# VHH binders against p49116, part 336

Target 1, 238 residues: p49116
Amino acid sequence: EGPLLSDTHVTFKLTMPSPMPEYLNVHYICESASRLLFLSMHWARSIPAFQALGQDCNTSLVRACWNELFTLGLAQCAQVMSLSTILAAIVNHLQNSIQEDKLSGDRIKQVMEHIWKLQEFCNSMAKLDIDGYEYAYLKAIVLFSPDHPGLTSTSQIEKFQEKAQMELQDYVQKTYSEDTYRLARILVRLPALRLMSSNITEELFFTGLIGNVSIDSIIPYILKMETAEYNGQITGAS
Key: E = the ipSAE of ESMFold2; O = the ipSAE of OpenDDE; V2 = 0.75 times the mean of E and O plus 0.25 times the DockQ between their complexes.

## First folded at step 27 (VHH)

Design rg24 (framework vhh_brivekimig_d4; at its last look DockQ between E and O 0.58; V2 from the best seeds 0.00; counts 0 for: pae E 2.4 > 2)
Fold by ESMFold2, look of step 27:
Structure rg24 (fold): chain B 238 residues (1-238), chain A 120 residues (1-120)
Amino acid sequence: as target 1 above (238 residues)
Amino acid sequence: EVQLVESGGGVVQPGGSLRLSCAASGFTFSKYAMSWVRQAPGKGPEWVSTISWRGGTTLYADSVKGRFTISRDNSKNTLYLQMNSLRPEDTALYYCTRHPYSIPFKPDYSSQGTLVTVSS
């Protein structure tokens, strides 16, 4: 009983690094991606239902779904991030690496296919004009996914997901009452998120991690951070 | 004029202990997350541990969990690594890094390193 999300969970303001460099570089891309990641993790851990699952369970959920949350964040913030410009810069670097024989041809193909899938996803979300409430509920639906391998307490997780689905349905019916198929069109986009590779997302947006570090391995650290330390990471403020 | 100067390396028998220090100057130490990184001969860098800027959160590589303890003293601008139950595979050049973010994405400053050798 009670809403799954409050108004504080609808606001999702990404602050970009300043100043924007004349040439987009790996530092700017990684800093921008890091801010989005921290914003997404802060969003998830602020949800009372998420907190109620306990720290072990909620760490397992985020490790399982961080890439889907990140990808929804990319779609929601695509304009403010200039995501199309970032992806174009990445493609240019890939072409340069091919000419200089620095990367495997098989890897390049995998990365290019992933970029195309990401662009298609973001374009489809833009065509649907998904609003901030809808994004918040979609993020909750992917966060509370009971069918990831290795999760425990899946019955409770499923109940929270069903609550997110019901609240999304109620919102769409109230706000878009003359658009009968809006909910169905929105929900059909979610399966594409499961096809996104977390390994390739790291290569695209998190280059420069120290050798043995992956986003998956640092999730417990990110979720346990003190709020004061966390806020500095989201805004990048000194 | 950011400076990171480490000390405390040396030779130790397997099972022994060492404590590394990293003295920081030229910046507001308490505003930065800090890490220890090691590099064995012929290998790439390996992240060891990170501590948040206020010291409230730590993270360890699986290879060192339970044996190493990272700490900091913001009043002395010093980062520490207590290394216990040392193994030959811990032999490496150890250096400290400063991070503009709390996770070890990409350090912006690194020390020169202090050699730790674990051998009979």
Scores: ipSAE 0.422, ipTM 0.724, lowest interface PAE 2.4, mean pLDDT 86
Fold by OpenDDE, look of step 27:
Structure rg24 (fold): chain B 238 residues (1-238), chain A 120 residues (1-120)
Amino acid sequence: as target 1 above (238 residues)
Amino acid sequence: EVQLVESGGGVVQPGGSLRLSCAASGFTFSKYAMSWVRQAPGKGPEWVSTISWRGGTTLYADSVKGRFTISRDNSKNTLYLQMNSLRPEDTALYYCTRHPYSIPFKPDYSSQGTLVTVSS
C-alpha cells in the first residue's frame, strides 16, 4: 500500500480567464469559479484511492463535499484569483439585487454572513501560511469523509481519510518540526468548512451559469470529462 | 447570427421512438457544449441531456437515462437526440441550448423548440 497522495497531487494551479475585465462581471466570476470547480474535482479524480471507490461512490463523495473542496480551493488560490476583489464584486452585484428588492432581508443577511465566513476562512488559512502539501492533505481529508449520509464503502473511505491524516501529520512533523501545534492549528480550521452552505456558494459563484442545472447535477459530467477536453474548450472560448 | 433550429418532433405512441435534430449556424458549433432541454405543459424547463464540444462526454437526466441518446456531428453542425421507449411524460417542447463553457451551466442561446407529443 503506497501513500495516498503523491507529489503530483500537491500541484494545484488555477488558470484564470484572460483577459481580466475592467469590471468583474458575473461571467468572469462564474468562469473563474467553474475553472476552480473543475480543477478541484479533477484533482480528486486523480487520486488512485478515489478511483478505487468506484464511479458511484466517487460521485457521491464529490456531491457531498464539493463545497468544502471548492472553498479550500478558494483559499489556496485566493491570491491568484484576487478573491477579495471577486468577493467585493459579488457584494456589489448583490447590492443591485437588494436595491431592486429581489431579496428578502433574511436572505441578504444569510448571503452576507456566508461571504464573511468565506473571507474569514480564507484569511485564516493565509495567516497560517498553509503550503501546497498541507492543502492537498486537507482536501483529501475533506474528500474522504465517511460521515456524509448515503455513502457506500464508508469503511474504505474512513481508511483513506486516516491515511490522509497520518500523511499530513508526518509531513508537518518533518517540515515544521519546531511548530509543535501546527497540525492542530490546521485541522481546527476544517469545521469552518461545514458551516458554509453549498447552496449559497452556488448562488454566489455560479448564478450566472447555473440556470436550471445544479452543481450536484453536473458533477458526474465534470468527473467524466477529460482534462484535455475541458482545457481545449476553455482555450477555444477565450 | 446565431441560430439553432430543431426538427424531428411530432406525435408518437408510447414506446415509440423519435430522433430530434438541432441544426446550428452562425457560430463555431464545435466549440460549444450542447444540451437538450424540455418543457412540458404547465411545467418549468427540465434539463434532459448534455454533450461536450467534442462529443466525448455525455450526461443524462435520470428520467431519460437508458432511453435517450445525445450525439453530435460537428462536421454537420448538428446536435441529435435519439429518443427511444417514449412515455407520455416525455411530452414536451424540446429545445437545444448552447453552452459557452465546458460545464453545462446557463446556456447563452436556446432554440425555439420542437414539440414532442407522446400519446396513445
Scores: ipSAE 0.371, ipTM 0.710, lowest interface PAE 1.8, mean pLDDT 91
ESMFold2 (binder alone), look of step 27: mean pLDDT 84; pTM 0.837

Design rg25 (framework vhh_brivekimig_d4; at its last fold request DockQ between E and O 0.85; V2 from the best seeds 0.66)
Fold by ESMFold2, look of step 27:
Structure rg25 (fold): chain B 238 residues (1-238), chain A 120 residues (1-120)
Amino acid sequence: as target 1 above (238 residues)
Amino acid sequence: EVQLVESGGGVVQPGGSLRLSCAASGFTFSKYGMSWVRQAPGKGPEWVSTISWRGGTTLYADSVKGRFTISRDNSKNTLYLQMNSLRPEDTALYYCTRHPYSIPFKGDYSSQGTLVTVSS
């Protein structure tokens, strides 16, 4: 009972690594992205409805949608992260990889198209001036998707998604009563997230992970880590 | 100077046990997450297990889950891997690696490695 999200779920504060290096490098980009990933998954974990689904379901949901949550996080935090600067540094890194013959021309085209799509998505969200409440509900809609293969408790997940949709609708209608089509314009942005490649996101932001580890393998670690443990580590680094 | 020195490798029969240690010096050990990585002959590195800086969070590769236990003693600056129910496919060079504070599973320093051989 009660709202799906509270005001504590609306706040989404990303703290960047300090100091910012003179030239952005793979370590700084990966650290920045990792902080966003932790923030996004700890945000999801803080939701009582998510907690109610159980550990195995939680892991399955986050594995299915982590790239969509991460992409929404990039859009929401684009200014704080200086995302345009990070993407420029990634493009320069890709050009060095061509010089070293590390990537095929076809792969580089694929990656550059993904970067362009990401920039377009972030720009469209900025144009709509999506606020923190709207981002929180969009993330919840993406998180509680019942149509991923292998999920259990799909009827309960669907009810949570419906609740997120209803609360977003109520919020938009009350807060933007003068803009009849705002909800529709916001929701039409979501299908693009399903088309973003998690493989390319890993290549862009998480290159150089140990051994055969992928973000998919890391998710249980992130979800298990206590918030106090994570915050203690980050605070010591500032 | 950052140093990671491992020990405890050797030859053991299938079903046996070994305990690996990784002694850390030259940095504040308790501020870093740690991992064990293994490399079998002719293969690339394979992540085995990770433990958070306080030891409150652990994760294992599916291939070792239930058989291996990662632990740490921050008062002794030492990382451990208890390996039980060993199989021939566990034969590899095992080494430990240190993680930057918030980057999961991206190491900045590694030990040289200790050989574990599981054979009858």
Scores: ipSAE 0.597, ipTM 0.829, lowest interface PAE 1.6, mean pLDDT 87
Fold by OpenDDE, fold request of step 28:
Structure rg25 (fold): chain B 238 residues (1-238), chain A 120 residues (1-120)
Amino acid sequence: as target 1 above (238 residues)
Amino acid sequence: EVQLVESGGGVVQPGGSLRLSCAASGFTFSKYGMSWVRQAPGKGPEWVSTISWRGGTTLYADSVKGRFTISRDNSKNTLYLQMNSLRPEDTALYYCTRHPYSIPFKGDYSSQGTLVTVSS
């Protein structure tokens, strides 16, 4: 069997809404996050192994790991997104809510801690100077995680994850032969993703969803949408 | 001025059908995703269905899946919701909303809605 990933899976280009406003409102943040989410999900769709799992399994898998994929995407696209500015804006919006006594002290703490974790993770990835191949493999590893509850075809998922890990190992060994512990340094960052709340991520980046809509509920929508249709909307809105 | 005007609501018996319409004006309808949302008495807004700007992709809440069909005619600037096999729990004020972005995000415009009552 061929490799899990190809060079086509390395490219991960996020296009931000233009122009960037001086004041980042909730809408801008949401659109930016949405674009990243779509990019991440469509990236997953482009993997033959992912397609081989079938639509139901694919949906379940993405529902289970979307936060991790999204977070990796944030790290990878941090510069293009001006993530620090976005996070600062989010904090400012939260401050307004705090002043209006809309949040409990505990909730404030949780949200602030989450923001800190996000920033720390992204900074750590930047410090490691993770390249496009490594990000692709890391995304694949988190995508093909068999340890989520309710998944079908867990054996196959595990095999795919192992392939991703092996390919990453081979890549790192080949590309960074003098850095014997690079692989370990990279992989040890993955647990941080599991500590992040998907709910809080959703609240921070996707504020203002209609009614009781959740990222979980719209994932099938994203996965079904043709890339051309999505891109067409982006281009038309600009 | 952006306007969304819902119509087609009424009183029906359980198992009945209704077709809602949403007439859009004041903006380029074909560039926006659209959604139906409903609000039952004493409850918060509930998302019902979403359709992409081109109409190629649709999504439904589990509560209406298999019974409701969302569609649009961009040439007529109109959004539709075909509701079949109606249930009492479908009783609500239905309104349409445009998506400013790619996902069902709250629009910046309010709609009056159309009332659907399902009762025996």
Scores: ipSAE 0.612, ipTM 0.823, lowest interface PAE 1.1, mean pLDDT 92
ESMFold2 (binder alone), look of step 27: mean pLDDT 81; pTM 0.818
OpenDDE, look of step 27: ipSAE 0.522; ipTM 0.777
ESMFold2, fold request of step 28: ipSAE 0.590, 0.422, 0.442; ipTM 0.823, 0.744, 0.740
ESMFold2 (binder alone), fold request of step 28: mean pLDDT 81, 80, 80; pTM 0.814, 0.812, 0.817
OpenDDE, fold request of step 28: ipSAE 0.538, 0.525; ipTM 0.790, 0.785

Design rg26 (framework vhh_brivekimig_d4; at its last look DockQ between E and O 0.76; V2 from the best seeds 0.58)
Fold by ESMFold2, look of step 27:
Structure rg26 (fold): chain B 238 residues (1-238), chain A 120 residues (1-120)
Amino acid sequence: as target 1 above (238 residues)
Amino acid sequence: EVQLVESGGGVVQPGGSLRLSCAASGFTFSKYSMSWVRQAPGKGPEWVSTISWRGGTTLYADSVKGRFTISRDNSKNTLYLQMNSLRPEDTALYYCTRHPYSIPFKGDYSSQGTLVTVSS
C-alpha cells in the first residue's frame, strides 16, 4: 500500500574516477560508464516493488531496459560527468577515423546520429530543469515496463508502472502547481529513450569488454554484487 | 614489475579435471577483480570467468557454468580455476588478467598462458 518510491530513492550521486586525465581516454570513459551502470542497477535493486518481483524477473526487466536507465542516468549526471566533453572527444575521434578510411560510412553515420539524439535528449531534460524526484519516477516508469517480450508477472509490473505514473503526476502537480503542462512536457521525452541503441551505447561507453561479453551477460553480476563490496573497490578502502 | 604466473595446464581426457593457478606479484592483489580468459589458436579471446576483489561475487560464461569454479586466496596472492567435466572444446591457452574495474573489461595485465588440451 505504501508509495512506490521514498525520498531515499531520489538520491543519485555519481562519484567520478579521480584524477580526471588531461586528455580523455578509453579507460576513464569505461570506468565512468561502469560506475553509472552500477549506480543505476543498484538504484533499481533498492526499490521494494522491484525486490518483490523475484530474481529472474529482476534480471529480465533490467536486461530489457538497461540502456534507457543508463541514458536517463547520463542526462541526470551530465554536468558531473562532463558528458558534453566526452561526446565531443568521441566525435573528434570518429571524424579522424573517417579521414583515415578506417570505418564504413554507414556505421559512422549511425553512431553520429545516436550521439546527436543523446545530446538532444540531455539538452531537452536540462532545459526543463528535471529534478531528482522527477528523474526517479521516470526511471521507475522505464523500469516497470510491461511491454517487453518474455516477461513474467506482467500484470503486477503494469500495476507498478501505473503507480509510478500516478506518483509522478501527484509530485509535479504539487511542486509545480503554476505549470499546468509540465507533466505532459516531461512524458513526451520518454519515446526518445526507445530510439537509443544498446549496441551503440556499448561501443561508445563499454568498448573494452572482454571477447564476447555484453552488458546483458554482466547484469546478473551487477545485481548480485553487494553495494558495500563495490564501493570498497572504488574508494580503495580494504 | 607486475607479474602474473600461471600453472596447472596439461593434457587430460574428456570428463577429466584440472586446477589452474595464477600467482600474482608486484601489486596489491586484493585490490583487483580478476578474470580467466582462454584463446584457441586463430581465434579471439574468450572470457571464461570473473571474481570480485574480495571474492564475494563471481560470474561465468554460459559455456563453462556448472563445470568451472573460480576462486582466490588473497593471503597467498593466488587466483584459481577448478575445471571439471572437461570437453574437447575447452582446449585452449588459458591466462589470467587483472582489472582496475568491477566488470570484465580487457585487463591491463595478463599472464603468458598455460595450455590445456582435452583429448582422448
Scores: ipSAE 0.596, ipTM 0.817, lowest interface PAE 1.8, mean pLDDT 87
Fold by OpenDDE, look of step 27:
Structure rg26 (fold): chain B 238 residues (1-238), chain A 120 residues (1-120)
Amino acid sequence: as target 1 above (238 residues)
Amino acid sequence: EVQLVESGGGVVQPGGSLRLSCAASGFTFSKYSMSWVRQAPGKGPEWVSTISWRGGTTLYADSVKGRFTISRDNSKNTLYLQMNSLRPEDTALYYCTRHPYSIPFKGDYSSQGTLVTVSS
């Protein structure tokens, strides 16, 4: 069997909406987030091992881990996205809601803590200077997590995760041979992803969804959409 | 001027069928993903279905999956919603909305809607 990931899976280039508005409005934030989400999902879809799991399992898997993938994507694309600015804008929008007394104190705390955790995670990843290969493998490890409830083909998923881990290990050993503990430092970051609420992430970045549409509900749509179709629309709208 | 005009609504009995149309004008229809949204009396808007700008991808709310079919004819600048096996709970004002982006965000333009009443 060949490697889980190829060099094609290392490329992860996010294109931001253009032009950037004077004020980072909710729409810009949502569109930016949506592009990242699509990129993340289509990245997953491009992995042969992912395809081998079948559509139902694939969908379930992505539903289980989209928040983690998205968060890793945020970290990886933090500079291109101007993530700090986006988060600041989100906070500002939140302040408006606070002023309007639409949120409870507890909810405000939860949301603010979540924003803080996101920022800290991304900062920590930046400090580690994670490269594109490492991100790809980390995303794969997160994607092929067998411990989510309701998954089918858990044995196969586990095998893919192990393969991702092994390839990451080999890469780190080869590329960063003098940094004996780099792998450990990188992997230790993954638990932080599990501490982040998908619901809050959705509320922060995807408030522009129509009605009560959830990320969970649109994941099948994202996974079914051809990349060319997606790219064609975003290019046409800009 | 951007316009979306719905038609095809009416009164039907449970189990009946209706076909809604949304005629678009004043913009390049083929560049926009489209959605149907409905609003029942006393309730908030409910997303029903979305179709991609090329029509290659569709998505349905669980409540209508298997009963409703969204389609489009870009040559006619028209969006369709075939509604089969209608239920009383499907009673609502149905309106179409355009999405300038790939994800079903709130539409930047919506029609006035067409009323669908399912009643025995």
Scores: ipSAE 0.442, ipTM 0.743, lowest interface PAE 1.6, mean pLDDT 91
ESMFold2 (binder alone), look of step 27: mean pLDDT 80; pTM 0.819

Design rg27 (framework vhh_brivekimig_d4; at its last read DockQ between E and O 0.73; V2 from the best seeds 0.81)
Fold by OpenDDE, last read:
Structure rg27 (fold): chain B 238 residues (1-238), chain A 120 residues (1-120)
Amino acid sequence: as target 1 above (238 residues)
Amino acid sequence: EVQLVESGGGVVQPGGSLRLSCAASGFTFSKYAMSWVRQAPGKGPEWVSVISWRGGTTLYADSVKGRFTISRDNSKNTLYLQMNSLRPEDTALYYCTRHPYSIPFKGDYSSQGTLVTVSS
C-alpha cells in the first residue's frame, strides 16, 4: 500500500474574511470558524483512506473528532487567524454578558478554562514549531482514532492511524535527525485535545446556530459539499 | 432593503402536499445559502433544511428527511420547499433565512413566514 498522506495533504491554507474589522464581532468569528471547519473537513475528505472507509464510517469519524481537528487547525492557522485577538474578542463578548442568561457562574468558569486550554495548546504547538507535515500527520492520527464509541471498521481505522504514526515518525527522523525526542514531544500534545469540550468550542466559535442545528448535525452537509462550491461562495462574499 | 417573502402555506390533510416559496430581494440571492426554519405553536424555532448557494448540496432535519425537498432558482431569486406526506406535527409557521457562509446560523432578517396547518 502507498503512503497514507501525500504532499498534497500538507497544504492547509486558510483564507480569512477580508477586511479584518477593527472590532471582531460575532459574525467575523463565526465566519472565520466556519471557513476553518470547512477546510478541516475537506482536508479529511481528500485522504483516500478516509474515502475507503465509506460514507457512514468516515462521517462518524469526523463527528467524533471534529473538535480535535478544529483545534489543531486553530493551532496551525493561529497566525493568519490572529487567534489571540479572536480569543480576546470572545472573552470580551462574554464579559459584555451577551450570554448572561445562558451561562451560570460555573459555566463561565468552564468556558474561561476552555479558552485558556485552547490558548495554551496553541502556544505549546507554536513553541514546538510544528511544521505543515507534522500537522498533517497529527490531524491524520486524530482523525483515524479507533477508540471513539460507536465506530465501525475499527481495525481498519487503527491501521490507518498506525500508518499515520509511522509516516510521522519517518518524517521526523528524516527532517529532525538531531532531535531524538521530537516525535515524543509532539505526540504528548495530543492528549490535551481530548480535554477540550466540543460543546464549549461550538458555543464559542459557532454561536447562533439555528435551534436544533449543531456542528455534529451539519457535518454531512460539509462533507458532501464540493470544495469548489464552498470556495466559490467565500470568494464571492469577500 | 433585504426582503424575504414566504408563500404557499395553507391548510392540508395529513398525507397531503404543499409547496412553499420564498421570494428574495434586496440582496444577491445567489451568494447565500438558504434555509427553511419552522416554528410550531408553543415551541422554539426548528431548522428544517438548508441548501447551498449554488444548490448543489442540501441537508435535512431528521424529522423531515425523505418527505421534504429544498430547492432554489437563482435566476428567479426564489427558494422552494416541497413538502410531501405532511403530518400534524409539521404544523408551523415556516420562514426562510439566508446564510452568508453556508452554515445555518441565525439570520439577521426577520420574516413574516407562511403558516402551514396539517389537520384532519
Scores: ipSAE 0.884, ipTM 0.940, lowest interface PAE 0.5, mean pLDDT 94
Fold by ESMFold2, last read:
Structure rg27 (fold): chain B 238 residues (1-238), chain A 120 residues (1-120)
Amino acid sequence: as target 1 above (238 residues)
Amino acid sequence: EVQLVESGGGVVQPGGSLRLSCAASGFTFSKYAMSWVRQAPGKGPEWVSVISWRGGTTLYADSVKGRFTISRDNSKNTLYLQMNSLRPEDTALYYCTRHPYSIPFKGDYSSQGTLVTVSS
């Protein structure tokens, strides 16, 4: 009962590491990505419907969709992050790996195709001028996806997703009344998120995972951490 | 110069306990999340546990949850791992590592490691 999201869920302010280096480096890229991931997970945690599902379900949902939320976050924050500059630096690094015969041609092709898909997605969202309300509802739609394996309470999750879809529809019809097909154009972009590879995202933005660690394995740590504790670390991490 | 020096390893019987220490120097210890990692012979590294910079948040691998406790004393620049109810499969080289980013997915500096052997 009540709206799924409130205005507090529309605010999505990413704080970049300071100072910005003259030449982008792996440390700046990985810390920027870390901050975006934390912001995205805590955005999800702040939603009353998400909180109502319980801790085990919360962890399962976020594990299933973290890469989609992260990718939406990249698109939303692309200018603040200078994402095009970050991706160019990554491409240059990959070319060094080719020059030194450190990676197979097939793997490099996979990674380059993923970068191209990411750039295409971010460009398409920018061309549509997707606003903060639309991003918030799109994130809710991907968060409350009932079709991931291993989820419990799938009927309740499905109802929350339907509510996010209806609230997005109402918002778009009210705010963009002259553009009858805006909702359809926005929703057509969502399937591209399922094509984004979690393991390639880890290679690009979370380089050097310890042993058997994946982003999946640290999600409970991120969800458990208090915002005040994290904010205190960020003032020391820059 | 960042230095991490561990101690407390040894041989213990199944069901026994050990406490590992990791002494830090050359950096502001209280600003960093820290982890314990272990590596059994012939196996790759296995993350064991992580603790946040001020100790407010911890996480454990399923294989050690309920038996191991991570802690830190920022006034002594020291990280600890209390290992209880030890099993033969806990036999490994244990080392501590520092996390450079605000999310603890990567280590930048590691100790050399201390051997823990659990044998009957």
Scores: ipSAE 0.787, ipTM 0.910, lowest interface PAE 0.9, mean pLDDT 90
ESMFold2, look of step 27: ipSAE 0.582; ipTM 0.819
ESMFold2 (binder alone), look of step 27: mean pLDDT 82; pTM 0.819
OpenDDE, look of step 27: ipSAE 0.552; ipTM 0.793
ESMFold2, fold request of step 28: ipSAE 0.713, 0.679, 0.614; ipTM 0.883, 0.874, 0.850
ESMFold2 (binder alone), fold request of step 28: mean pLDDT 82, 83, 82; pTM 0.820, 0.827, 0.823
OpenDDE, fold request of step 28: ipSAE 0.819, 0.836, 0.740; ipTM 0.910, 0.916, 0.875
ESMFold2, last read: ipSAE 0.774, 0.630; ipTM 0.905, 0.852
ESMFold2 (binder alone), last read: mean pLDDT 83, 83, 82; pTM 0.825, 0.824, 0.826
OpenDDE, last read: ipSAE 0.757, 0.758; ipTM 0.880, 0.878

